Miniprotein binders against q9bqp7. Designs and how they scored, part 59

Target 1, 240 residues: q9bqp7
Amino acid sequence: VPQNWFPIFNPERSDKPNASDPSVPLKIPLQRNVIPSVTRVLQQTMTKQQVFLLERWKQRMILELGEDGFKEYTSNVFLQGKRFHEALESILSPQETLKERDENLLKSGYIESVQHILKDVSGVRALESAVQHETLNYIGLLDCVAEYQGKLCVIDWKTSEKPKPFIQSTFDNPLQVVAYMGAMNHDTNYSFQVQCGLIVVAYKDGSPAHPHFMDAELCSQYWTKWLLRLEEYTEKKKNQ
Short names: E, the ipSAE of ESMFold2; O, the ipSAE of OpenDDE; V2, 0.75 times the mean of E and O plus 0.25 times the DockQ between their complexes.

## First folded at step 7 (miniprotein)

Design Jb18 (at its last look DockQ between E and O 0.86; V2 from the best seeds 0.00; counts 0 for: pae E 1.8 > 1.5)
Fold by OpenDDE base, look of step 8:
Structure Jb18 (fold): chain B 240 residues (1-240), chain A 98 residues (1-98)
Amino acid sequence: as target 1 above (240 residues)
Amino acid sequence: NEEEVRELILEAYKYIEEGDYEKAAELLIRAVKLARELGNPELLASALFLLVEAFYKMGRYEEAAEVARELVEVAKKLGDKRLEELARWLLEMIEEER
């Protein structure tokens, strides 16, 4: 049980979007402060087993590709992910901001992969927007807040070369999503609340993406795990 | 040659994935020997790293600990702090199983 329990949901916020919510998605810039990011917390609190598996994978990849080949591979993966997020931001942005749709960004297997998910996405509230949890003292940059199948979600877009049909295969991604949810729900820059999460795993070959929907109950379960990770991080930093 | 060592280690990865730790260990022992003869510490570290897992999975904890200790020293010489830390952790874990 977390020592510093904090709710994921804010009882003071209504789940109903105010009819006055601007038609334009929020894009709050990330302030570079001494405050740890969600990603940093998760990376520094990986289990020793996770670190081992990652190192084993890396060692194998270096043997297969060489050091330079591995660097190139890693760079390409990063670039592909970035381009995918940029393309999604462009797609999900209101038409007035769509002046320069780089048509080349839209011609990817990843974009093809998510087309069936995008059909169910509406009511975009935020895109590439910073969230801060003032009490728990962490920050993050969320990909998207939108309605998926009529439910308001924090949506996290992921790229993968391997099928991830199960949410368990997404490692710490559920923790990232709930961390963003909890922060957003208590961030004064946001007037609304989210109760659901969605992880979308897009595939390079254009095969149908896997949506991993997280209901309020599942979000609450992962929130507890997130709080434990945050406490571990905080403790590690006090001892450094 | 270096390529032979790389091939042995890569083949050992396949056997580990298949759960054939004994065959993996055989290949890796050879790879360790060859890497030492070549004086290639990077390949030596890679072979030792995987060999720790193979021995651990077989319940050969004494041998796993020995290999992990060597890996710590090789990682130190390479200046690979991450690998050194991981190797120390592996060693601690193995010693707890004894």
Scores: ipSAE 0.664, ipTM 0.913, lowest interface PAE 0.7, mean pLDDT 92
Fold by ESMFold2-Fast, scan of step 7:
Order: sequence, then C-alpha cells, then structure tokens
Structure Jb18 (fold): chain B 240 residues (1-240), chain A 98 residues (1-98)
Amino acid sequence: as target 1 above (240 residues)
Amino acid sequence: NEEEVRELILEAYKYIEEGDYEKAAELLIRAVKLARELGNPELLASALFLLVEAFYKMGRYEEAAEVARELVEVAKKLGDKRLEELARWLLEMIEEER
C-alpha cells in the first residue's frame, strides 16, 4: 500500500462538458523542468523481471541483426510510432486542419488497423497535451482525450509487431494511462474529469487493432500500482 | 568463427521458447567454449546470460550460480553496468534457491 495515497478522481469535477461543441481540442505544450515524467518514473522503476525480459529481447535482436542492424531497427520502430501519432493527431483534429495533401501521409497499415476504433471516437477534448499533477509532482504528455463509445477516455495509441489481445500483454501501458488520468483530473488547465482509459494496439499489417478499455474500477486498481511506482521512484532519487 | 557462436546462441533461444532447457544448455555450453577461444567478450556475455536461464529453469542452481558469477565479471570487462547489475540480481535469485 502506498504511503502517500491520493485519489485518482476529483470530486469537484464532472465528465460532462461545461461548454457545448468545443471547436478546438486542448494542446498544452510540455514544459521542461526537474519534475519527473510518467515515462521516466516507469523506466526507472521497472521490476528486475522486466529488465531481464528487455535485456533478453535486446541480446537476441543484436545476435539476429548485428549492432548496426539493431540500431536501424529501433530507429525505424521509433519513426513509425512517431508518424502514427502524428497521423492520428491530424485525423482527430478539426476539419480546418485537414487538407487533401494530408491524405497521402495518413496511408499506412497502422492507420488501416485503427479504422474500426476511430469510428467509435468522438468529442475530442485534448490532443498531444501536457498534464501535471500539482500535488504528486509528476508530468506527462498524453496522446488523446475523447469519447470512446460514449465514455470520456484517456486514449493511448500503441504500435506492435506481435498480437496484444489481452491487457496484461501491454505491460506498463495501463499505469501510463491512469497516471495521465490522475494528473489531468487535478491539473488546473483542464476543467473536466476522466474516469476511463483506452489502450489501442495497432498492427503494421493492417490487422484489426486491439482496444483495451479500462473502466473506473480498473483505473482505480492500476492507480494504486502507479502510486507505488511513483513512491519507489521518489525513494530511489533521494538515495542516489 | 563468430558466426558459428551466433548460430548456436540463436538456436538455443528457440529451444528455450519450446521449454527444452537441456538442449539449450548443450548448445550454450559449446557457444561459451567457442566464445572464450575467440576472445569475444560480447558473444561470451550473450551465451552466459542465456545459459544462466537454462540452468536455473532446470533446477541446476550450482551451475547457474557459477555461470552468473562469470557473467558479472564479463559485464564488468565490457563496461556494461546494466548487465552487471542484472547478473548480480540473477545470482541473488539463484542463491535464494540454494
């Protein structure tokens, strides 16, 4: 149990919009400071089992591809992910930011993979937007906040080469989602409350993406685990 | 031949995925010997790392500990602090079983 427990949801907020028909989603820039990011906290508090699996994967890939081949592979994976996120931001932005020339940039297997998910996404309130938990002192950059099948969600877009049909196969992704959610719910730059999460795993070959919906109860369970990781990070930082 | 060592280790990965730790260990023991003869510490570290897992999964804790101790020293020589720390953790985990 975390010693510095804090609620994920803000009782002063509602998930119902205070203003009808917001025309432009929020995009608050991430400001550089000494406050740790969600990804930094998670990376610095990986379990030894996670570190072992990552090293095992790295060792095998280097044997298969060579040092230079591995660097090229990881660079390509990063670029594909970046382009996928940029394409999604473009698709989900208001029509005023979409041009016919952008259509060519949106053609990829990953985008084909998420088409059936995008049909159920509406009411976009934030895109590529910074969040900060002012009390717990961490920051993050979330991908998207929108309604999925009528529920307001923090949505995280992921690319994968292997099928991820179960939420357990997405590793720390649920922790990342709830960390953003808790920050947003207590960030003065936002006025609404998010109680649900969605992890969407897209595939390069265009195979249908796997959506992993997280209801309020599941988010609360992962939130407790996130608080433990944050506590571990803070403790390690003080001891180093 | 470095390529022979790489092939042995890659084949061992396949056997580990199939749960055939005994066959994986046989290949890795050969890979370790060849990597030492070649004087290639990167290949040696790769073979030792996977051999620790194979021995541990087979319940051969004494041998797993010996391999993990060598992995610590090889990681130090390579200047790979993460691998060194991981090898030390593997050794602690193995010693808990003994």
Scores: ipSAE 0.666, ipTM 0.917, lowest interface PAE 1.0, mean pLDDT 87
Fold by ESMFold2, look of step 8:
Structure Jb18 (fold): chain B 240 residues (1-240), chain A 98 residues (1-98)
Amino acid sequence: as target 1 above (240 residues)
Amino acid sequence: NEEEVRELILEAYKYIEEGDYEKAAELLIRAVKLARELGNPELLASALFLLVEAFYKMGRYEEAAEVARELVEVAKKLGDKRLEELARWLLEMIEEER
């Protein structure tokens, strides 16, 4: 159990957006700070088994591709993910639908992969929006807050070349979602809160994406794990 | 010949995936020997890293520990902090089994 437990939900905040909220999704800019990001915390608190498997994979790729080939491969994977997120932001934003868009951005297997998920997404409240937990002192950039099948969720989009049909196979993704959720629920830039999460894993070949829905109870369970990772990070930073 | 060492290590990866740790170790012992003779610490570290796993999976813990200790020293020489920390963790895990 964490030494400094803090609740994921804010009991004084509604889970239903105010009717007076703006009609366009929130997009709060991410500010540079000494406060760690969610992704940095997770990267620097990986289990030793995760580090071992990553190093084994990295070593093999470098042997096959060379150092420069490996850098190009990882850059291209990053670019594909970036294009996927840009395409989704464009699709989900009402202002963006009125503008001409790069056709190549919207034509990918990943976009085909998520089409069945997008049919169930509505009421978009935030896109590519910064969150900051003022008390626990961490920041993040969440992908989307919207209703999925009638439930308001923090939605995280992921690309994958391997199937991930179970939430356990997504490793740290649930922690990322609840970290964003906790930060948003305690961020003064937001007037509402979210109690559910969704991880959507999209596939390059266009195969149907796997949605991983997280109800409030499951979010609370992963929140405890996130707090432990944040404590581990803080302790590691103190010793450096 | 550095290319020969690379090919040995890549072939060993294939046997690791299939669970044939005996064949993997055989190739990696040759790769380690050649990498030492060439004086190539990057290739030596790569071969040692995988050989630790092969010996550990075979239950050859004394040999796994010897290889892991060498990996720690080679990682230090390379200035590869991440690999050094990982090698120390592997050694610790193996020492608990001995």
Scores: ipSAE 0.509, ipTM 0.863, lowest interface PAE 1.8, mean pLDDT 86
ESMFold2 (binder alone), look of step 8: mean pLDDT 87; pTM 0.868

Design Jb19
Fold by ESMFold2-Fast, scan of step 7:
Structure Jb19 (fold): chain B 240 residues (1-240), chain A 98 residues (1-98)
Amino acid sequence: as target 1 above (240 residues)
Amino acid sequence: NEEEVRELILEAYKYIEEGDYEKAAELLIRAVKLARELGNPELLARALFLLVEAFYKMGRYEEAAEVARELVEVAKKLGDKRLEELARWLLEMIEEER
C-alpha cells in the first residue's frame, strides 16, 4: 500500500457535459517545469525484469544492426511514432486548426491499422493536452480524451512492430494512462471526470490494431501501482 | 572469427525463444570459448549474458552462478555499469534457487 494514497477519481466531478465545456477539443500547452513527467517517473522506476528484457533486446539489435544501425533504427521508430500521433490529431480535430494533412502519413500502415477503432471514437474533448496533478506533483501530455463505444476514455496511441494482444504485454502503458486520468480529474483546467482508459496498439504492416479497454475497476488497480512507482521515484530523487 | 561468434550468439537467441535451452547453451559455450580466444570482451559479455539465462532456465543453478560471476567481472572491465548491475541481480536470483 502506498504511503501517500490519493484517489484517482474526483468525487466533486461528474461524467456529464458542463455548460462551460468548449465546442472544440482542449489543447493546453505543456509548460517547462521542474515537476517530473509521467514518462520520466516510469523510465526511472523500471523493475529489474523490465531492465533485463530491454537490455536483452538492445544487445540482440546491436548484434544484428551494429551500433550505428541500432541508433538509426531507434531514431526512425521515434520519427514514425511522432508522425502517427500528428496524423491522429489531424484526423480527430473537428476543424482545420492544424496544417493540412500529410497525405503520405494518412496512407501509412499505422493509420490503416487503427481505422476500425477510429469508427468507434467520438465526442473528442482533448487532444495533445497537458495535465498536472497539483497535489501529487507530476505532469503529463495526454494524446486524446474521447468517447470510445460510448464511454469517456483517456486514449493512448501506441506503435509496435510485435503483436500486443493482451494488456499485460503493453507493460507500463496502463500506468501511463491512469496517471494521466488521475491528473486530469484533479486538474483545474478540466471540469469533467474520466473513469476509463484505452490503449490502442497500431501495427506498421496495417494489421488490425489491438484495443485494450480499461474500466473503472481496472483503472483503480493500476492507479495503486502508479502511486507506488511515483513514491519510488520521489525517494530516488531525494537521494540523487 | 568475430562474425562466427556473432552468428553463434544470434542462433542461440533463436533457440532461447523456442525454449530449447540445451541447444542454446551448446552454442553459447562455443561462443564463449571463441570470444576468449579472440580477446573480445564485448562478444564474451554478450555470450555470457545469454548463457546465464540458458543455465538458469535448465535448472543448472551452480553453473548459472559461475557464469554470472564471470559476467560481473567482464562487465566491470568493460565499464558497463548497467550490465554489471544486471549480472549482480541475476546472481541474486540464482542464489535464491540454491
Scores: ipSAE 0.535, ipTM 0.866, lowest interface PAE 1.7, mean pLDDT 87

Design Jb2
Fold by ESMFold2-Fast, scan of step 7:
Structure Jb2 (fold): chain B 240 residues (1-240), chain A 98 residues (1-98)
Amino acid sequence: as target 1 above (240 residues)
Amino acid sequence: NEEEVRELILEAYEYIEEGDYEKAAELLIRAVKLARELGNPELLAQALFLLVEAFYKMGRYEEAAEVARELVEVAKKLGDKRLEELARWLLEMIEEER
């Protein structure tokens, strides 16, 4: 168990909307700081097995594509993911200007892939919004907080070329989701509580996206694993 | 010449994915020899990296350890700290089996 355990849920908060809540989704900008981000913590605390698998994948890709081809491939994957997130923010935002930004963003196979998920998404409370855990000292930028099938969720949108029908195939994504959840639940910029997570894996060919719903119990299990990763990061940081 | 080494390593990846470590090792031993003759440390490192896995999976721990030790030295010469750390970890894992 973690040495410095802290609860993921805040007993002082409710998942019910307040009359004082903004009429538009929150979008708090991420401030660059010395405080580590969720992605930094996860990158710096990969297991040796994870590092081995990543290196093996990278070496194979470089052999297949060449160094320049590999750089182009990874750049294109990054750009496609960025455009997918921009399109989703546009679709879920009530602002017409954002929806008119780029027709090509709205017509991708990835957007077709998530249509059936989007039908079940409502009550958007935050989009591309910064979170900070003031006690545990980490930050993050979450994609979306909204109701999915009536449950308030931290929603993380992912793109993939290969099917990901099981949550285990999404690696550290559940840890990322609960890290954002715990931060938001204890961040003074937010007034509500999130108890559920959703990882949505979209496919380029328009095949139906795989939703990985995480109830409160599953979130609590991954939260313990996140606390261990954060503890490991903190110990490594103390040693240079 | 370098293309031949690349093809051997790529074919070995296919065999590893299928669990045919004996075939993978045969191809990788040839790739290592050719990479050394060509004086290409990048290809040599790639072939050695996979060969460690193939020997380990076959239970050929003495050979896996020898290959891992060479991989450490090649990674150092390339300045690839990540690969060097992985090679040292593989060597530690192999030594525990011996």
Scores: ipSAE 0.528, ipTM 0.869, lowest interface PAE 1.8, mean pLDDT 87

Design Jb20
Fold by ESMFold2-Fast, scan of step 7:
Structure Jb20 (fold): chain B 240 residues (1-240), chain A 98 residues (1-98)
Amino acid sequence: as target 1 above (240 residues)
Amino acid sequence: NEEEVRELILEAYKYIEEGDYEKAAELLIRAVKLARELGNPELLATALFLLVEAFYKMGRYEEAAEVARELVEVAKKLGDKRLEELARWLLEMIEEER
């Protein structure tokens, strides 16, 4: 149980669209400052088990590929993920003008993988947009806020080499999603309420992406776990 | 030969994933000896790290603790603070079993 519990949902907000909602998706820039990001909090509060597994994977990859090969591999994985996110932002943004390079990336296996998910996505309200929890003092950059099958969701796009058919296989991703949700619901730059999350795992070979929908109850459960990670981060920083 | 040490460690990874910790330990003990003779602290650290896991999974806690203590010292000399912290955590975990 977190020492300082705070609600994920804001009772003063609604998820229904109204006349004050912008017609263009919001894209608030992330300003770097001393306030911790969601990703930093999660990275700094990994369990020893998670650190052990990561170190073992890293050592094995370096043995197989060499130091330079490992750096190239991780750089390529990062680059492909970045390009996937850029392509999705372009697809979902009504004002985006596609260039020759972007059009070629839209034909990737990852984009083919998510086609069946994209058919159910509409009403985009935010893309690559910054959120800040004004009370809990953390920031983040979310991928997308849109309706998925009629439900307003914080949507997080992931790439994976291995199948992720269960939400438990996505590790800290549910915590990341609810952290963004809680921040957005209490951020004065936004006027609406988000109660659902969606993690979409896309595959390089074009195999159908796995959607992991999180309803309000599941989001509340992961929110409690996120508050514990945030508390752990704050305690560690205070003692440095 | 660094290549021989690398091959021994990679083979040990396969046995660990199959749950054959006894065969993994046998390969890793040889890898540790060769890495020491070659004076390669990076390969030595890698072999020691995996050997701690093998001994721990086999319930050989006394040997796991000895290897973990050596791993702490090797990580210090390498300046690898993450590995040093991880090795100390492994040692604490092993001591709780004893």
Scores: ipSAE 0.605, ipTM 0.900, lowest interface PAE 1.4, mean pLDDT 87

Design Jb21
Fold by ESMFold2-Fast, scan of step 7:
Parts: sequence; C-alpha cells; structure tokens
Structure Jb21 (fold): chain B 240 residues (1-240), chain A 98 residues (1-98)
Amino acid sequence: as target 1 above (240 residues)
Amino acid sequence: NEEEVRELILEAYKYIEEGDYEKAAELLIRAVKLARELGNPELLAQALFLLVEAFYKMGRYEEAAEVARELVEVAKKLGDKRAEELARWLLEMIEEER
C-alpha cells in the first residue's frame, strides 16, 4: 500500500484512433536530467532475492570466463540487445527504412524469434520514445506503443538465452512496462490512453518468442508495486 | 592452488543446477577448506555463498546458518557492503525456517 497513490489510467483519454493522430510513430527524445529513470529506480530498489540471483549469476560467469571475459560477454549481450531494438524500430518504422528491414529479418536469431509476434502487431503510435511523469517525477524511454491482437499496448522487447515461459520469470519487466504506461498516460506529449502491456522475450537461437500479455487489471496490480518501488527509491535517496 | 578452488566451485554450480545439493555441498566444503588455507578471502566468500544455498536447499538449516554467519564476517572484512547485506538477508531467511 503506497502512501502517495496516483492512478495509472487517465480518464480524460481514449485508446481509440483519432483522425488527428500523426501518420508516423512518435519519437520524443529523452533529455538527461536529475529526474530518475524507471531503470534506475528499479536497479536501486531490487529485492534481496533479485540481488541474490544476480550475484550468483555474476559470480559463476566470472569464474567461468574470467573478469575480462565477463566484461566482454556483458558488452556483447548489451550490443546484441541494442541491435535487436534498432532492427525492431526499423521494421516497425515508416516505409522509408524498408531496405534495412528486409536484410535484418534473417540475420539475427532474435528477429527470427519474434516473427510470429510481429504478425499480430499493427497501428504503431510510438517508437523509442521518451515519457515523463510530471506528478510522480520520473522519466523513461519506452520501446514501442502499438496494437497487439487489436489491443493498444506498451510493448517491451527483451532478449534472453534462457527460456522465460512465465511472466514471473521476467522479474521487474512488468513494473517497467506499467511505469512507462502510467507516465505516457499523463504526459502531454501524448494524447492517447494505454491500458495493456506486452513483454516479448526473444531467444538468440530463433526459438519462438514468449509473449506476456498484461490486461488492465494486471497492469493496475503491477502499478501498485511500481509505486512502492518509487517510494522506496525516494526514501533511500533522501537517507544517503 | 587457486585454480583448484575455482574448479570445485564451478563443478558445484553444475550440481546445484541439476538439483544435486548433497554433491554440491561436498565440493564446496572442500573449496572452503582450501580457500582458507590459501588465505584467499574472495574465493572463500564465493564458496561460502554457494554453500549456504546448498545447505538451505537440503533443509540443513543449522549448518546453513553457521556458513551464513561466517560469510557475513568475510564480506565485512572484504569491505563488500553488498555481499554483507546479502549474507545478513540469507541468515534471516534461514532463521525463519529454524
């Protein structure tokens, strides 16, 4: 139960397309400032269980690869994730970028992994776009806002070498999605309402990606947990 | 030889992944002994960390608590606040079972 509760949805907004909607997806640039990002809040308020699992993974990898090998591995994972997001932005962007789109479809196992998900994605409204919650004072950079199987979603693309068949196995990803959703729903740069989330976990070997759909009720449940993490972050920062 | 300690810990990870906590504990007990003899607190902390999990998973809570207490002291000496905090949490978790 958060002390400073704020609603995730904005009653003044609609999820329906409007004739005045732009013809190209929105891409608001992220401006760096002292306002915390969603990822920083989550990183600074990890549960003890999450810290334990991360530390165990890190220690094992360092033992296997050495310190330099671990740094190279994590750099490569980051680079692959970055390239995956760039490829998805290109695929979902306006027709002007079609050349790179065609070439990337077969070059990456991650892109092969998401093909069946992409067939159900349409009506893209935002790509790699900044959101800010002025009242709750946090910022973020979301991957995508589009219709998935007819429902407007904040879509977050994830890469993984290990299977993630259940939403519980994606840890803080649901919190990240609802944090972006709540910010977007109250950000004056956007005019529409998002009530659903989608976490797509793509696999390096091209195995079919796992979609984790979050309806409005589930988003509301995770929103409460996000508000608690945000309060924990604020208290921790105050006490440092 | 520090390499021997690393190999024991890596082998223990494989057994933990397979759910063979008894074999993992056997290897980690050897790793802890060797790390102490070598005077390598980093390797000692790594072996103790994994040994806590192995004992906990086996329901050997008294031994898990003893190992966790040692891990707290080793982490404290290393100046690793994150490891110390994590070790204290493990000890609290174990005490809930006892």
Scores: ipSAE 0.465, ipTM 0.824, lowest interface PAE 2.2, mean pLDDT 86

Design Jb22
Fold by ESMFold2-Fast, scan of step 7:
Structure Jb22 (fold): chain B 240 residues (1-240), chain A 98 residues (1-98)
Amino acid sequence: as target 1 above (240 residues)
Amino acid sequence: NEEEVRELILEAYKYIEEGDYEKAAELLIRAVKLARELGNPELLAQALFLLVEAFYKMGRYEEAAEVARELVEVAKKLGDKRMEELARWLLEMIEEER
């Protein structure tokens, strides 16, 4: 799909702070419906190479851990990721919300891993908030929209057991970020413009997280790739 | 006995990560033989799956194709549609090289 039919940035929106912007971060709930989510589109349009690598990883883990061990491992990974996101939402939310949260969530190695990133994060505009692209008909739940080093970003928090020092090692994460960005920029529930992305890969042992900053040009390049994945998803659904 | 097959396959994964496809193939050929003797189609499929990759990476396309064809049949018997689809895709990829 040509980018000029569906641009990632909205020319009617400014990236400058508006005095009337809410001081409390937006948290729009995700409504269940038949409209596909970003994660579903990406999952359904994986390349055969990606499916092969995932299956090879799964087979190896099952051999090492057994079926039950693999289920426990994946459940623990999911739970750790969930707790990490809950802790980040608590940290970035108003002070009153922190008093109600389990303080133990704030002491994980993942949280230590991201401390140097968090000190550069300010002006939080949205947390765990639903986005919908009204014309392209997809939805998503983004982690965070905030200024990182002075730039308004869609920020995606990831946990990893293996080092991910290069953006290419994050697979579809850049596509996920720009999909949320494009949706939010065209979602009537939001009034601001986001032009940058940030993928933050945190580590359980507390070693420094790797930030992968995506400027406007890089976001535009990944947006083109996201549109191709979305088109592939739509065509596969029509042909079923 | 099944534990020996699992250990061979796990060792082969390590060699694949290091790019030593020749050593991986050696271990996997032994794993395939033992899995057949044990009558364990799940372990057989896992060994065949990795052996296809090892032969392909070594440029041994005729052998890779034979292993991929066997993997398709084993996956069918197991009712593993995902593995069957992957095996067919691997076979198509291999045939393009030949």
Scores: ipSAE 0.621, ipTM 0.902, lowest interface PAE 1.3, mean pLDDT 86

Design Jb23
Fold by ESMFold2-Fast, scan of step 7:
Structure Jb23 (fold): chain B 240 residues (1-240), chain A 98 residues (1-98)
Amino acid sequence: as target 1 above (240 residues)
Amino acid sequence: NEEEVRELILEAYKYIEEGDYEKAAELLIRAVKLARELGNPELLAQALFLLVEAFYKMGRYEEAAEVARELVEVAKKLGDKRLEEMARWLLEMIEEER
C-alpha cells in the first residue's frame, strides 16, 4: 500500500463531450522539465526480476545478432514504433490525414494489424499530447484518447514481433496507461474524465492486433501499483 | 569452435522457454566446457548466466550457487558491472532458497 495515496479519477469531471470541448483533438506539447516522465519512473524502478528478464533477452539478442547487429536492431525497432505512431496520429486526425499521408507508413504490416481495432475507435479527443500530474509531480506523453466501442479510453499503441522480443513492454504497459490517465484527469489543460484504458499490440507481419481493454476497476488496481512505483522512484532519488 | 558454443546456448534458450530445464542444463554444461577450452569469457559468461537459471528452476540450488559464484568472477574479469550485479543478485536469491 502506497504511503501517499491519491485518487486516479476526478469527481468534478465527466467523460461525456460538452460544448466547451475543442473541435479538433488536443495536442499539448511536452515541455522540457526536471519533473520525471512516466517512462523514466518505470525504467528506474524495475524489479530485480524485470531487470533479469530484460538482461536475458538482451544477451540472447546479442548472441544471435552480434553487438553491432543488436544496436541496429534496437534502433530499427524504435524507428518502426515511431513511424507506426505517426501513421496512427495521421489516420485519427481529420485535419492531418491528407497532409501527412505517407504510403510507406500506411502500408506497413503494423497498420494492417490494427485495422479491426481502428473500426471501433471514434470521438478522438487527444493525440500525442502531454499530461502532467501537478500534485504527484510527474509528466507523460500519451498516444491517444478516444472512444473504443463507446467508452472513452487512454489508448497506448504497441508494436511487437512474433514471437515477442519486447520483454520490457510485457508488464509495465498497464502502469503506463493508468499513469497517463491519472495525470490527464487532474491536468488543467483537459476538461474531461477518462476511466478506461486500452493497450493495442500490433504485429509486424499484419497478424490481427491484440486489444487489452482495462475497465475502471482494473485501472484502479493498476493505479495503486503505479503509486508504489512512483514512491519507490522518489525514495531512490533522495538517496542519489 | 565459437560457433558451436553459440548454437548450444541458443538451443538452450528454446528449452528454457519450453520449461525443459533438464535439457537446457545438458546443453549449457557442454557450452560452458567448450567456452572454457576456447578461452572465450564472453561466451562463458552467457552460458553460465543461463545455466544458473536452469539449475535454479530445477531446484538444484547448490549447483546454481556454484555457477552463480563463477559468473560473478567472470563478469569481474570482463568489466561488466551490470552482469556482476545481476550475478550477485542471483546468488542472493539462490541462497534464500537454501
Scores: ipSAE 0.514, ipTM 0.851, lowest interface PAE 1.7, mean pLDDT 85

Design Jb24
Fold by ESMFold2-Fast, scan of step 7:
Structure Jb24 (fold): chain B 240 residues (1-240), chain A 98 residues (1-98)
Amino acid sequence: as target 1 above (240 residues)
Amino acid sequence: NEEEVRELILEAYKYIEEGDYEKAAELLIRAVKLARELGNPELLAQALFLLVEAFYKMGRYEEAAEVARELVEVAKKLGDKRLEEIARWLLEMIEEER
């Protein structure tokens, strides 16, 4: 059990929509400082087994592709993910800010993969927006907050070359989602009470994306694990 | 031939995945010897890294520890701090078994 327990949900907030909520999705810019990001906390608190497995994967890839080939591979994976996120932001934006370059991505495998998920997404409230937990002292940049099948969710878009049909196969992604959720629920820039999460794993070949819906109970379970990772990060930082 | 060393290590990965640590170790011992003869510390580090795992999984802790100590020194020479840290952690884990 975490020593500095804090609730994921804010008892002062309603889960009902407010009529004064903006009609345009929020996009608060991320301002980096000494406050750690969700991704940095998770990266710095990987278990020794996770670190070992990541290094083993890296070494095998370098053997298969060569040093330059590995660098090119990782750059391409990063670029594909970035372009996928940019296309989704354009698709979900009511402003129709789609550029000609982005239009070419509308028929990409990753975008085709998520079409059946997008049909169930509406009421977009935030896109590529910064969150900060003032009390727990961490920041993040979330992908999307929208209704999925009528439930307001923090939505995280992922690309993968291998099938991820189970939430357990998505690594620390559930922790990212609940970390963003807890921050948003306590961030004064937002009025929302978000109680659900959604991880969407899209595939390059256009195979149907796997949605991993997280209800309030599951979010609370992962929230406890996130608080433990945050405590571990804080202790490691003090000892440096 | 550096290509031969790479192929030996890649074949060892397949045996590790199948749980055949004895066959993996045979290939990796050969890879280590060839990498040393070629003077290629990157390939040597890769072979040593996987060989530590093979010996550890076989319960050959004395040999695993010797290989892990060499891996620490090779990682230091390469300036690979992450690999050095992992190698030191592996050595500590192995010594707990001994």
Scores: ipSAE 0.597, ipTM 0.892, lowest interface PAE 1.4, mean pLDDT 86

Design Jb25
Fold by ESMFold2-Fast, scan of step 7:
Structure Jb25 (fold): chain B 240 residues (1-240), chain A 98 residues (1-98)
Amino acid sequence: as target 1 above (240 residues)
Amino acid sequence: NEEEVRELILEAYKYIEEGDYEKAAELLIRAVKLARELGNPELLAQALFLLVEAFYKMGRYEEAAEVARELVEVAKKLGDKRLEEFARWLLEMIEEER
């Protein structure tokens, strides 16, 4: 059990929409500050095995592509992911005119890959929106909060070069999702509660994306693991 | 031949993924010898890096430490500070097992 346990869900909140809810999805800007982001906490508390596997992958890619080829590959992957998120935000927001680059990406394999998931997404409450846990002192930028098959979810969009049909294949992604969920549920900029998560892994060739739904029980289990990672980060910070 | 060394290292990656660390080590020891003959420190670093993992996974910590120390020196020669730092981190991990 974490030394500084805090609940993921807020008993003062409901997942049901009410008349005071905003008519458009929230998009709260991420403010730069000294409070660590979810991604920084996870990067700084990777297990020794995760660090080793990442470096092994990097060295193998450098061997296959060369140093310059590896840099180009990594830049391209980053750019594709960024464009994919921009396209999804455009699709899910009440925008009347799409940007040309969004239109090009709408024809990509990644967008084709997620079409069957998007059909089940409605009631968008937040897009590319900042969350902050004031008590636990961390911040994040979540992709989307919307109903998936009738359940309000924190939705995280991922691109992958390799198939990831099992949630275990997504490494720290479940921790990222529940960290955002816990922050949002206790962030005064939001009034609703989310109890479910969804990780969607999209593929460049257009093959169907793999959805990994996380119910409230699974979210609670990953929340405990996230609290342990946050404690580890805090202790490492003290020892620097 | 640099291509031969590269192929040996890529083949060793397959054995590492299958958990056959002894066969990986055999290939990597050959790759290290050939990389030294060619005077190619980049390929030498690649072979040494993976050889550390093979020895570590086999529980051969003394040999893993020796290879990691050589990797530190090769990384210094290459001017690759990130690889040097990573090699030192590997050495610290290995020393904890010893």
Scores: ipSAE 0.490, ipTM 0.841, lowest interface PAE 1.8, mean pLDDT 86

